# Ledger of designs, part 27: VHH binders against BTB/POZ domain-containing protein 2 (btb2)

Target 1, 284 residues: BTB/POZ domain-containing protein 2 (btb2), of Schizosaccharomyces pombe (o74778)
Amino acid sequence: MSMNSSTEISQEPSIMKPVSSISSFVFNAGFLQGTFSDTTLIIKGETYHLHALFLGRSPVLLQKLIENNPKGDVHYTIEVETEDPYVTKESCLFVLSTLYCDSPRIPAEVNVCSVLAVSDLLGLDTLAFEASSLIEKSIRPETMESVIRFLDPNFEGLERLKMGMYPRFTSGLFNKAIQVMYNTLVSNWNTEYARLLCNLPFEVIKDLLESDKLTVGASSMARYKLANEIVKMRASFRKQNHIEGKGDESVVLAFDEGSRGIQLVHIAPGAESRRKIWKATSVR
Short names: E, the ipSAE of ESMFold2; O, the ipSAE of OpenDDE; V2, 0.75 times the mean of E and O plus 0.25 times the DockQ between their complexes.

## First folded at step 16 (VHH; framework vhh_6qgx_2)

Design w5 (from u2 with S100K Y103E; at its last look DockQ between E and O 0.56; V2 from the best seeds 0.70)
Fold by OpenDDE, look of step 16:
Structure w5 (fold): chain B 284 residues (1-284), chain A 125 residues (1-125)
Amino acid sequence: as target 1 above (284 residues)
Amino acid sequence: QVQLVESGGGLVQAGGSLRLSCAASGFTFSSYIMAWFRRAPGKEREFVAAITGHTGYTFYRDSVRGRFTISRDHAKNTVSLQMNSLRPEDTAVYYCAAGKPSEWEAIYSGEYDYWGQGTRVTVSA
């Protein structure tokens, strides 16, 4: 009489604590756990197990879902291709999670620039605008370099900075940044702004230092001194980093009818430094 | 009974590596997010890393990203934290936690259902 001890696998009833809300359930069971996932989403080689119903909130993903379901398959496989360096696994997880929420907030733990990038990629305009707004609000001397690098990572030029990498959302951020710089540069040029000033294109430095919006003391001489120190700093930086082919930069005093200002001059590589005191002839 | 047992803590020099492990029992391991938290002397407990069950999504504190790697073994019901390039500021008691976050911020806030006793990590200068 072999007593078959039926090991009753006491399935402890996972007392599913009543998920207090639909949002909590879909976030935890749906997004985090991938329960009942019907969609495989691939972004930059990373795989996400998601739900077509929630992904449909993204116009970009909706279109891909429609295009990839010609046979009425129960499971969707969609891929979003991007080479954007600001699209990261972390930012994708967050932005995708927002599709499972009613009113997502961008938390401090997530890179807001990356949120903007992924939001733009997925056509989530509201979230992108929110991210842009947060970036704008974050602009200060300590964050300025990060913001400027986000707009133009390679410091290509003024036009790129003005538009940013996501023109629909980043247009205008440079202007806001410059306004902050006009007010804070004198106190921070050799500290918080030093690295940024060394990397910015000459045209940007020129516009910044020649601008009447830049408040530099009470005298043209003070502006000249500041500009000259910045130019020297940039020159030293180029020398230390073996940056060749950029030419030389210099500051000259400019006398216009009733106003004393400065002019930044760029000397091309190989051009004999003829100290031509360029008298700014007033082009009538 | 639910148990989380941490191991692998110790003394290490700056730039060194440690691997923490947490053995879980008494609950459905795959249904929980597993996380590591740490508490430095005189500081509040802070989030370090988390990993989901079936989906395998990972979350990191910014200061540890690229240096720490969280992983889990479903067959053994263990979660591990590989810590590389350790710094003196990483000195803390590290805690293993299991939970079911209901929102994004809950992943980081420490709203977890189960906690280990912790393992001490000391990084010397």
Scores: ipSAE 0.820, ipTM 0.934, lowest interface PAE 0.5, mean pLDDT 90
Fold by ESMFold2, look of step 16:
Structure w5 (fold): chain B 284 residues (1-284), chain A 125 residues (1-125)
Amino acid sequence: as target 1 above (284 residues)
Amino acid sequence: QVQLVESGGGLVQAGGSLRLSCAASGFTFSSYIMAWFRRAPGKEREFVAAITGHTGYTFYRDSVRGRFTISRDHAKNTVSLQMNSLRPEDTAVYYCAAGKPSEWEAIYSGEYDYWGQGTRVTVSA
């Protein structure tokens, strides 16, 4: 029996209890739980309990914080007024949470159009551009109606469609949508695009159907037939929904230049007694 | 000794309503985000709704938004889920959960700290 131990004595490992990461603490304790909140923010009647330090990353909210507390009070109450229907509680929660994060991404759980609207409201240009990019990448037959409605929710017409409701971020989206339609119209006009085509301004329908970028079969008769079906669908939609005062639409054969072969014409209200074919001509 | 105990499950016809409740004990209730998840037979667990502490922010799965309402009673340490306009696809075991999400996506994930045993909800056609 040896009285001298040969057993290696190891120090008990140093057990460090990690402090919450800054990002984890800021998001959970700060944004979600409102720990030490110093600001009551009101948007469209909804209340958010937040922190001036982080809200100051929004140029819009920073200005309101400076104006609200010139004397250095310990609590802010600020309000952002808007009637924008795309500004929703869910989108506000997400966009506000990005002020508590360094590199947020737009998740599938939130409406990207609403994220763009709130980002514009709060002056968050980078997030608004990212939202616009995601909308552009999402343009396809099954999303087309919702994208067009977002650009022109009140059916104001072509000038609104070109710019959208947030021009710095939405200008050009309509042109991208039209480019997608050139490749998808023939297969989707009476299905995915049916309601959309009934609600689009005549000018847009005319440009779509007369465009050389749209290919419809090998002859002008195929394009003429498609155009007539769409015009008839639009007229039936107006009758079924009691939409009056828009006049009538018709299609004529026209071989003016290039591969068109048709012309869509609009007959103003009260002009029905002079209805005639304008461009039933040939180029031989 | 953390416990989350769900109640209020049962059998209802489509279009009906049901209110689930979750009693919490053994932890500081107000410091946790409370959530409901569900697992349909043969499927993965999925997020339903969540509610924060004193701030009262709510989060919903798209398919239940407008039909379900999550609420929280700090005096009773309970969270509730009012389920209206129920559909057969809502049939599942519903679980109460408590956690401290560290990022937006974590609110919706199944990585919560504490879980109840679940209460069964069956919606007949």
Scores: ipSAE 0.674, ipTM 0.884, lowest interface PAE 1.1, mean pLDDT 86
ESMFold2 (binder alone), look of step 16: mean pLDDT 85; pTM 0.872

Design w6 (from v6 with R61T; at its last look DockQ between E and O 0.42; V2 from the best seeds 0.65)
Fold by ESMFold2, look of step 16:
Structure w6 (fold): chain B 284 residues (1-284), chain A 125 residues (1-125)
Amino acid sequence: as target 1 above (284 residues)
Amino acid sequence: QVQLVESGGGLVQAGGSLRLSCAASGFTFSSNIMAWFRRAPGKEREFVAAITGHTGYTFYTDSVRGRFTISRDHAKNTVSLQMNSLRPEDTAVYYCAAGSPSEWEAIYSGEYDYWGQGTRVTVSA
């Protein structure tokens, strides 16, 4: 084989690259290259060489510039502390770059959830709302697990899911995700949604499977079968992963006022050798 | 003026490592970023990694993050790409590029001003 690199050497070009427009100069020479930078910004141990004039467009950074250098020293040193795992170096670079631009767009190269997290951290509401809108538009079976995990990364439960980690921007995304699941659960429960369904709080599973908005088939037996399969899948997941102390889950047929033909029940933690079923059931 | 000369390509087994280097000359350090792009057989050229001159900011495509490391030696005016845990899908001609992106998307696009001739990397199964 022939492995080669192009090594052709030419004479020096006779023309210098011209200075770009104001906007290009600000982005390239300013943001990317740090030309005339007057600020050292530290986020999660990463260092950025930037400009107070532009950073001041962030309410959060403006306050830190004033507080950490109240006498107007020549060079600013400011730090933003966070343990948010969605705040990454790449997302910080993108979000900080938007302070140097008039009409930034969130490109495919960046993680939109991380953009939302950094935008919230820096008080950039317009960008955070744009990121939230893109997340909402991305809700599909293929992305559902990542969206749900973003809303509740620490497995706190239903109340966190309803709000997300950035309530001003993420409240309501869970409801949108649930609406999508009503239309996609039956064809995805054992494939794209398998891991998700195993990790969702029981209360969410119960509400989802008992809801009239979920259409499974013509009879309560079809819904019973689906619900039982999901409950069994969740139980296998807990056993396989040595998850103890969560109690047991069961599906019962229920034909009473307001019932959809099934009810999911949870047996409280600590009933390791016996089961107590706290359920009013009807015949048939 | 700007001249870019790549080196370090070759044949390597999957899981192995290679280090690519690009010697740059005739440019103002503060006005350019350096990048690596690659073109796999039958595919379009794609962005791999970039590094800024003074600030040292790095950018990576998702498929190489954690495996490839871009670095720059200011004294020698070189940019390097350390490629670890190589996979057959990393097989491509790798190009060194330099330019002055005017917006975020331009960092990842092929609109760089200066290009090397490329160095071939082949990763066997």
Scores: ipSAE 0.654, ipTM 0.871, lowest interface PAE 1.2, mean pLDDT 84
Fold by OpenDDE, look of step 16:
Structure w6 (fold): chain B 284 residues (1-284), chain A 125 residues (1-125)
Amino acid sequence: as target 1 above (284 residues)
Amino acid sequence: QVQLVESGGGLVQAGGSLRLSCAASGFTFSSNIMAWFRRAPGKEREFVAAITGHTGYTFYTDSVRGRFTISRDHAKNTVSLQMNSLRPEDTAVYYCAAGSPSEWEAIYSGEYDYWGQGTRVTVSA
């Protein structure tokens, strides 16, 4: 008869200081302390001791609560599975804490990209949109690389960048980023944008540098010079980092019905550099 | 009487490690969040890390994430800060704090009820 000594966690009644507001009480006693927790939530191996009543504000968690209480148990155990690298313990804590608040604000100390990821995961659309808006507002030369990497961490291509990892909330962010680049590239290409330009897919670089929206001085020659410098920078980067199999990139002057422009050309690996004078065929 | 007593500070070379400890008495340890703050010379006090009581949730400032680990010993009423990969910019007086934040921002803002006297950490280049 092995007496399972149920270690009664003597919840010494913490003389809770008279909490001035319900919001403060539920945040501190509820969220931070886990007092009277009825729900164990697991996300990416981390455990949270929470309250079903507040979790019900998430449509995703509500559904899981309903599904996992077939026997009418007093305690809920629910798990949210994800492999999203932007879902972190810190971002989960923050986003979960917002379920205990009436009007949550995303503070500066929290990674807004991770907030978006967790908000999307938990079906918190309002918070996700707020995060997306903050990301959009943060777009500048100094933050551009981080924003672009958030949209497409592996730099898979233009279509991925356009949608982002969370299409409902990240669609359009790339377009906003590109607009900022059109206005700031000339002054920042060899500083703030250097690493980003070296990592972006060729098609993105091509679209960017060939675009009429990119203002590069008054002459086609200035655009050519800039493009050529960027192509050289990219080539140097590939060489230094032993990136093989990407082929070569070059810039050519293009003449179309009185307008002078540039074209970026990709030469596949192994293709004999036949100096083929690529006659810019007028793509109708 | 409430007491927070820090220990473990000292001189360390860049890349080295230190473990700070704070012994708490005179209040309900488990119901309070324990935190570490630091004040570098000529700078304002800044948040470093915090840990909740029963739930064991941890919070870190970005600059220390992955290098510092905060932990609690409820049996001894102590909070510890393991500091690895120390940098010259980590040089500061480190303070132990205890409190009951009422909102998310209060975890980081220094709105804590009790403070220690601090322990000096110096990281040489």
Scores: ipSAE 0.813, ipTM 0.930, lowest interface PAE 0.5, mean pLDDT 90
ESMFold2 (binder alone), look of step 16: mean pLDDT 83; pTM 0.855

## First folded at step 17 (VHH; framework vhh_6qgx_2)

Design x1 (from u2 with Y108W; at its last look DockQ between E and O 0.50; V2 from the best seeds 0.67)
Fold by ESMFold2, look of step 17:
Structure x1 (fold): chain B 284 residues (1-284), chain A 125 residues (1-125)
Amino acid sequence: as target 1 above (284 residues)
Amino acid sequence: QVQLVESGGGLVQAGGSLRLSCAASGFTFSSYIMAWFRRAPGKEREFVAAITGHTGYTFYRDSVRGRFTISRDHAKNTVSLQMNSLRPEDTAVYYCAAGSPSYWEAIWSGEYDYWGQGTRVTVSA
């Protein structure tokens, strides 16, 4: 069978070697090399040689540039003060670099918690939400302590845990962490979670161990045993570390419906002594 | 033409220190990112550290952060790698590189334009 074969002679496009793309030039010559930099930015004592045009994409830095209006020169010096330990040199470099490019991606090797902290500091909401999403996806027994510490680095308690240090972006992460703990506590309480459980507020421990969402075995005795082990571990931790004023904790059997069968009880400091004072003897 | 020449390699015991140096010639030294990469026998080349030109920003592989310090001397056109607290897993041939990364991940990749011949570092237990 015969086929009509047509050979199209390619019209070669006139392809020149391009000058470096705007995006490549801006990232390398601009961000990395500081070519023609007009701004000295200082964060936590570290100095960055950057460009007001690109820094202005940060609402926070734009406001500081506007407030800094030196007469007779074209150089800006601006400072962002923070004591946030999650604001690090490498994370500042990464987040600042995103101002010099489109559609940045958070790479696997960058500390995502620090990216969120710097993004919040600089008012970069899209990047902060992306960082928060990555943190949520990373919640596992191996990462749990790090996530909880990120939410409450100063051990302030339940109110801080629920909101985190960056509430617009971290509210709800604690609830997600608790849901993961329901499924992973029994296998990890004395290993990956040991230190975390010792440092969590009593109210969190109580809700976790009393919850129907936690499955500990076939009977309420298994849950009672686990709860006692955790309470003992917490008490030993407090004694070993000379932590005073927290009162005492205990586990009692409860007659509630459902799968709980236990109740964790906190005895406030000194409560036992006041209760004993009302014991009186009758005389006739 | 462009040349990068490493020196300072050798044999050290674990916990010891070495200082690598890389002499650059044939290009405008300050306009390039300078980096150190390493290759253990039979392994892929891996990023160790990088330093920008005038801005002096530094970047480190996690496993060496705090132990290694990259620096550059613009007057001498050299880049150095101070390696402290050396471990047997740091044993490799160390290569000096120069390049112009155009995006964040390129800083860490092996897509640098110029490479030295390498200097061997051996860390014994």
Scores: ipSAE 0.654, ipTM 0.876, lowest interface PAE 1.1, mean pLDDT 85
Fold by OpenDDE, look of step 17:
Structure x1 (fold): chain B 284 residues (1-284), chain A 125 residues (1-125)
Amino acid sequence: as target 1 above (284 residues)
Amino acid sequence: QVQLVESGGGLVQAGGSLRLSCAASGFTFSSYIMAWFRRAPGKEREFVAAITGHTGYTFYRDSVRGRFTISRDHAKNTVSLQMNSLRPEDTAVYYCAAGSPSYWEAIWSGEYDYWGQGTRVTVSA
């Protein structure tokens, strides 16, 4: 005899101040207070007392509501499962609150990456795009590492970085980040970018440092020096953190069709550093 | 008459803990969100934490998240702020507030209906 303790929410008649607008009423009495809630929504173990009518604005939640009420029950219980670490209680509250608003704005106090994550989860594309746009606008040397980590938390590789965790909304962000780095790397490589440069895949570092979009002084030697210092920094980082099996990195001066540049070379573990002066033979 | 009475402030060392309490009277406690604000010397009042009535949703400023916990006792009409791992930057007069926000930003902006007199928290280095 499982006593379903229906927690009768004793709705003490809250003398609701005459709410001046439907929007205000819906937000306060509806969202914040959960007055006359007909839906229990569970996300990552957190419970939200909401209203099916407003949740229907989410295609994902609408589908769940339809699927979970075959009997016409007065109360919905729906659960959205996710293991996404960017889905937080705070971001869920905000994003869910936007379902009760006509024109939601993402405020500065909420984590925009988490908003993107929850918006994607709930199929709120407009909000997700807005969040993505804000992330793009936030890209600076000081925020670069956080943005890159949002794209690829485990630094799995270039392809993951290019797509991000939410490909529909994050595929362009890496390119934007790289553009910012082209303009700011020289002045920030050993400060704001130091940790990031140590964690980025070799391919990214290679592309970055070899790129014509990166302006490093007036000479190939300046570029070489910078690249060499970064390679040394990365090597030191690997040593300090006991990162094995990644091999070594080196910088070489390269001559291609009259232009002097640099080339980053990866040396596989155990490969004898044969100083192969790679004569870039122009394959005609 | 509406009253919000804060207590629990005091002097504490960095890394220490305090528990603030606010006793509310004169209004329907469950119909209001309860919040804590603070004002440091020479600074503007800033949002710390809030908790809704029936739904029990909680909101925190980023700098206190994981360290501070807001809670309500509906039977006693009290709201509490457990403050752990206190820092010198947490030094302020802490105010209890009650309100009915009509939009998201209002939770944070200080547009609350009722305010307490405040309790002083001093965190020494």
Scores: ipSAE 0.808, ipTM 0.929, lowest interface PAE 0.6, mean pLDDT 90
ESMFold2 (binder alone), look of step 17: mean pLDDT 83; pTM 0.859

Design x2 (from u2 with F59Y R65K; at its last look DockQ between E and O 0.43; V2 from the best seeds 0.00; counts 0 for: pae E 2.1 > 2)
Fold by ESMFold2, look of step 17:
Structure x2 (fold): chain B 284 residues (1-284), chain A 125 residues (1-125)
Amino acid sequence: as target 1 above (284 residues)
Amino acid sequence: QVQLVESGGGLVQAGGSLRLSCAASGFTFSSYIMAWFRRAPGKEREFVAAITGHTGYTYYRDSVKGRFTISRDHAKNTVSLQMNSLRPEDTAVYYCAAGSPSYWEAIYSGEYDYWGQGTRVTVSA
């Protein structure tokens, strides 16, 4: 083994340090260290020691600074109230840091959904649109459930899914997610998509499984079997989780005018069974 | 002379806990961002956690969030890493670092100015 023979101290600091660049000083001394901070910002009970000059780049924070009526040499205390679970301490730190730099990039280390939520809260539209674009580009089987939960965290249903929780930025993401599902459902229905399919509204499941855009094997019986397995999985999920009052779901073979081959049938609580379609048997 | 000295490493069962400590000397501790990095055998060194000085902001690698807690004692010039719910993949040499990141990604970078020699953590299955 080779060994160093030197005993000199290699980390001796120089006797003179150059002044850091404006951007380095602003980010490190300003944002990270709070040097000369003049503002106490409170979001969801978390406290941030920041600078009114930079916070003013947020339209929302600027308005709150103006309402405090400070004259620049007075300490500000401002609060932004929210119950949004996607507004987290980590996402606030990142989004607030973007006020201290030019044209920041959303790095892989941060939760992009939470960045969108905080950006919307603070009126940072460009960053919110960038976050939405990244979410759309990230839609795949592995991320699908998290994207759908982000659009409808409270299970409100199809109307919420179409718009999301931040409509200016999230409208249309659900449609993109459905387009991805057409190409990935058959390989993922009982794995990556299992929990997602159990929680989606019946209307979504029906449209997805009845669509000509979905390719399922070479025969209508393959589609029938897949749809039946998914309906059974959804029923088991409701039973295991004590979900009541949703009625029944079933799959029938449809020899009506059309290209569907199957029909998913739902009877809402209180609906009469007279609306059921009698099964037809296919032998081809 | 600037010096960072880690302690608290050892062997622990999966699900167990350890507390790492880093003692800083030879500089004004509060003027630096303090961080923990780790290196598993045959792997690149990776970020674990960081804490700012006066503001006390904390940053975590996603895989340790909720399990690890970084804290700082300015009076004793120490930074600590409380590691709970340990997993075999947490096995590594853990390094204490001090630096002055100048942009967001630099917080997570291995380009810190000062480094300790490391303390070994082994988590058995």
Scores: ipSAE 0.465, ipTM 0.809, lowest interface PAE 2.1, mean pLDDT 85
Fold by OpenDDE, look of step 17:
Structure x2 (fold): chain B 284 residues (1-284), chain A 125 residues (1-125)
Amino acid sequence: as target 1 above (284 residues)
Amino acid sequence: QVQLVESGGGLVQAGGSLRLSCAASGFTFSSYIMAWFRRAPGKEREFVAAITGHTGYTYYRDSVKGRFTISRDHAKNTVSLQMNSLRPEDTAVYYCAAGSPSYWEAIYSGEYDYWGQGTRVTVSA
């Protein structure tokens, strides 16, 4: 007969300072202190003591609340499962706190990518769009790699980059990133962009370097030189990191209907570098 | 009278560890967020870490994440900051603070009700 001594957590009535506003009370006593919490929410192994009334503002959590209370229990236990690496305790805390607020702003101290991830997870579209907008605004040479990695952490390919991990909110971010790169690549290719350029798919590199939107000096030769340096850098990177099976890359000068450009060519592994001078025969 | 008394500061080599403690009295400890701030020479006071009362939620500045751990003991009315892998840039006077933030940004902004006198942490290269 093991007497389970229910340790009555003597909640000494915390003399709550008279809170001047409902919003302040809800945030402080409700969210931060978890006073009169009726809901245990578990996300990625972390436990949050929250209130069903406010959680109902999330369509995902609302559905879970409805599904998990068939017996009319006073206390809800909800679990949201995710393996998303961008879902963090910090981002969960922030996003969950927004359910207790009227007009939340994403603070600079919170990772905006993680906010997007959690917002998507909980069906908070407005917040997700806001986060996406902030990510877009943050795109610069110094942040480019992080943004691109957020879109495609494993560099799986162009299609993944275009959509991102959260297609509803991340579609288009890649295009914005590319636009920034068109304007900043020449001055940053061997510094801020070096690692990124080494990891990007060949198709992306090809499109980037062949694009008329990329302004590289006044001559096709300047473009060729840049492209060739980038190709060399990529090759060196592959060698240093023992990346096999991706073949080789080369740059060729291309003449098309009076315009001088470049073409990046992928050479499959084992293909004899037949210097095929690809005469761009104008297919009449 | 409300009192926050910091202890545990000192001189430590880079890569070393320190544990700061703050003893709180004169208010309902469990109802307040406890936080650590620091002020380096010639710099403004900055947020380091915070921990809520009953819920035990923790907040950290990015530069200390994975190195610092904030905890509290409700029985003793103490808040602690375990600092590992200390760096010269962690050199500062560390302050304990108690507050009841009414909005998210207030957790970081230093809008706390009570402050300790601080304890000096010096990390040598």
Scores: ipSAE 0.696, ipTM 0.881, lowest interface PAE 0.7, mean pLDDT 89
ESMFold2 (binder alone), look of step 17: mean pLDDT 84; pTM 0.868

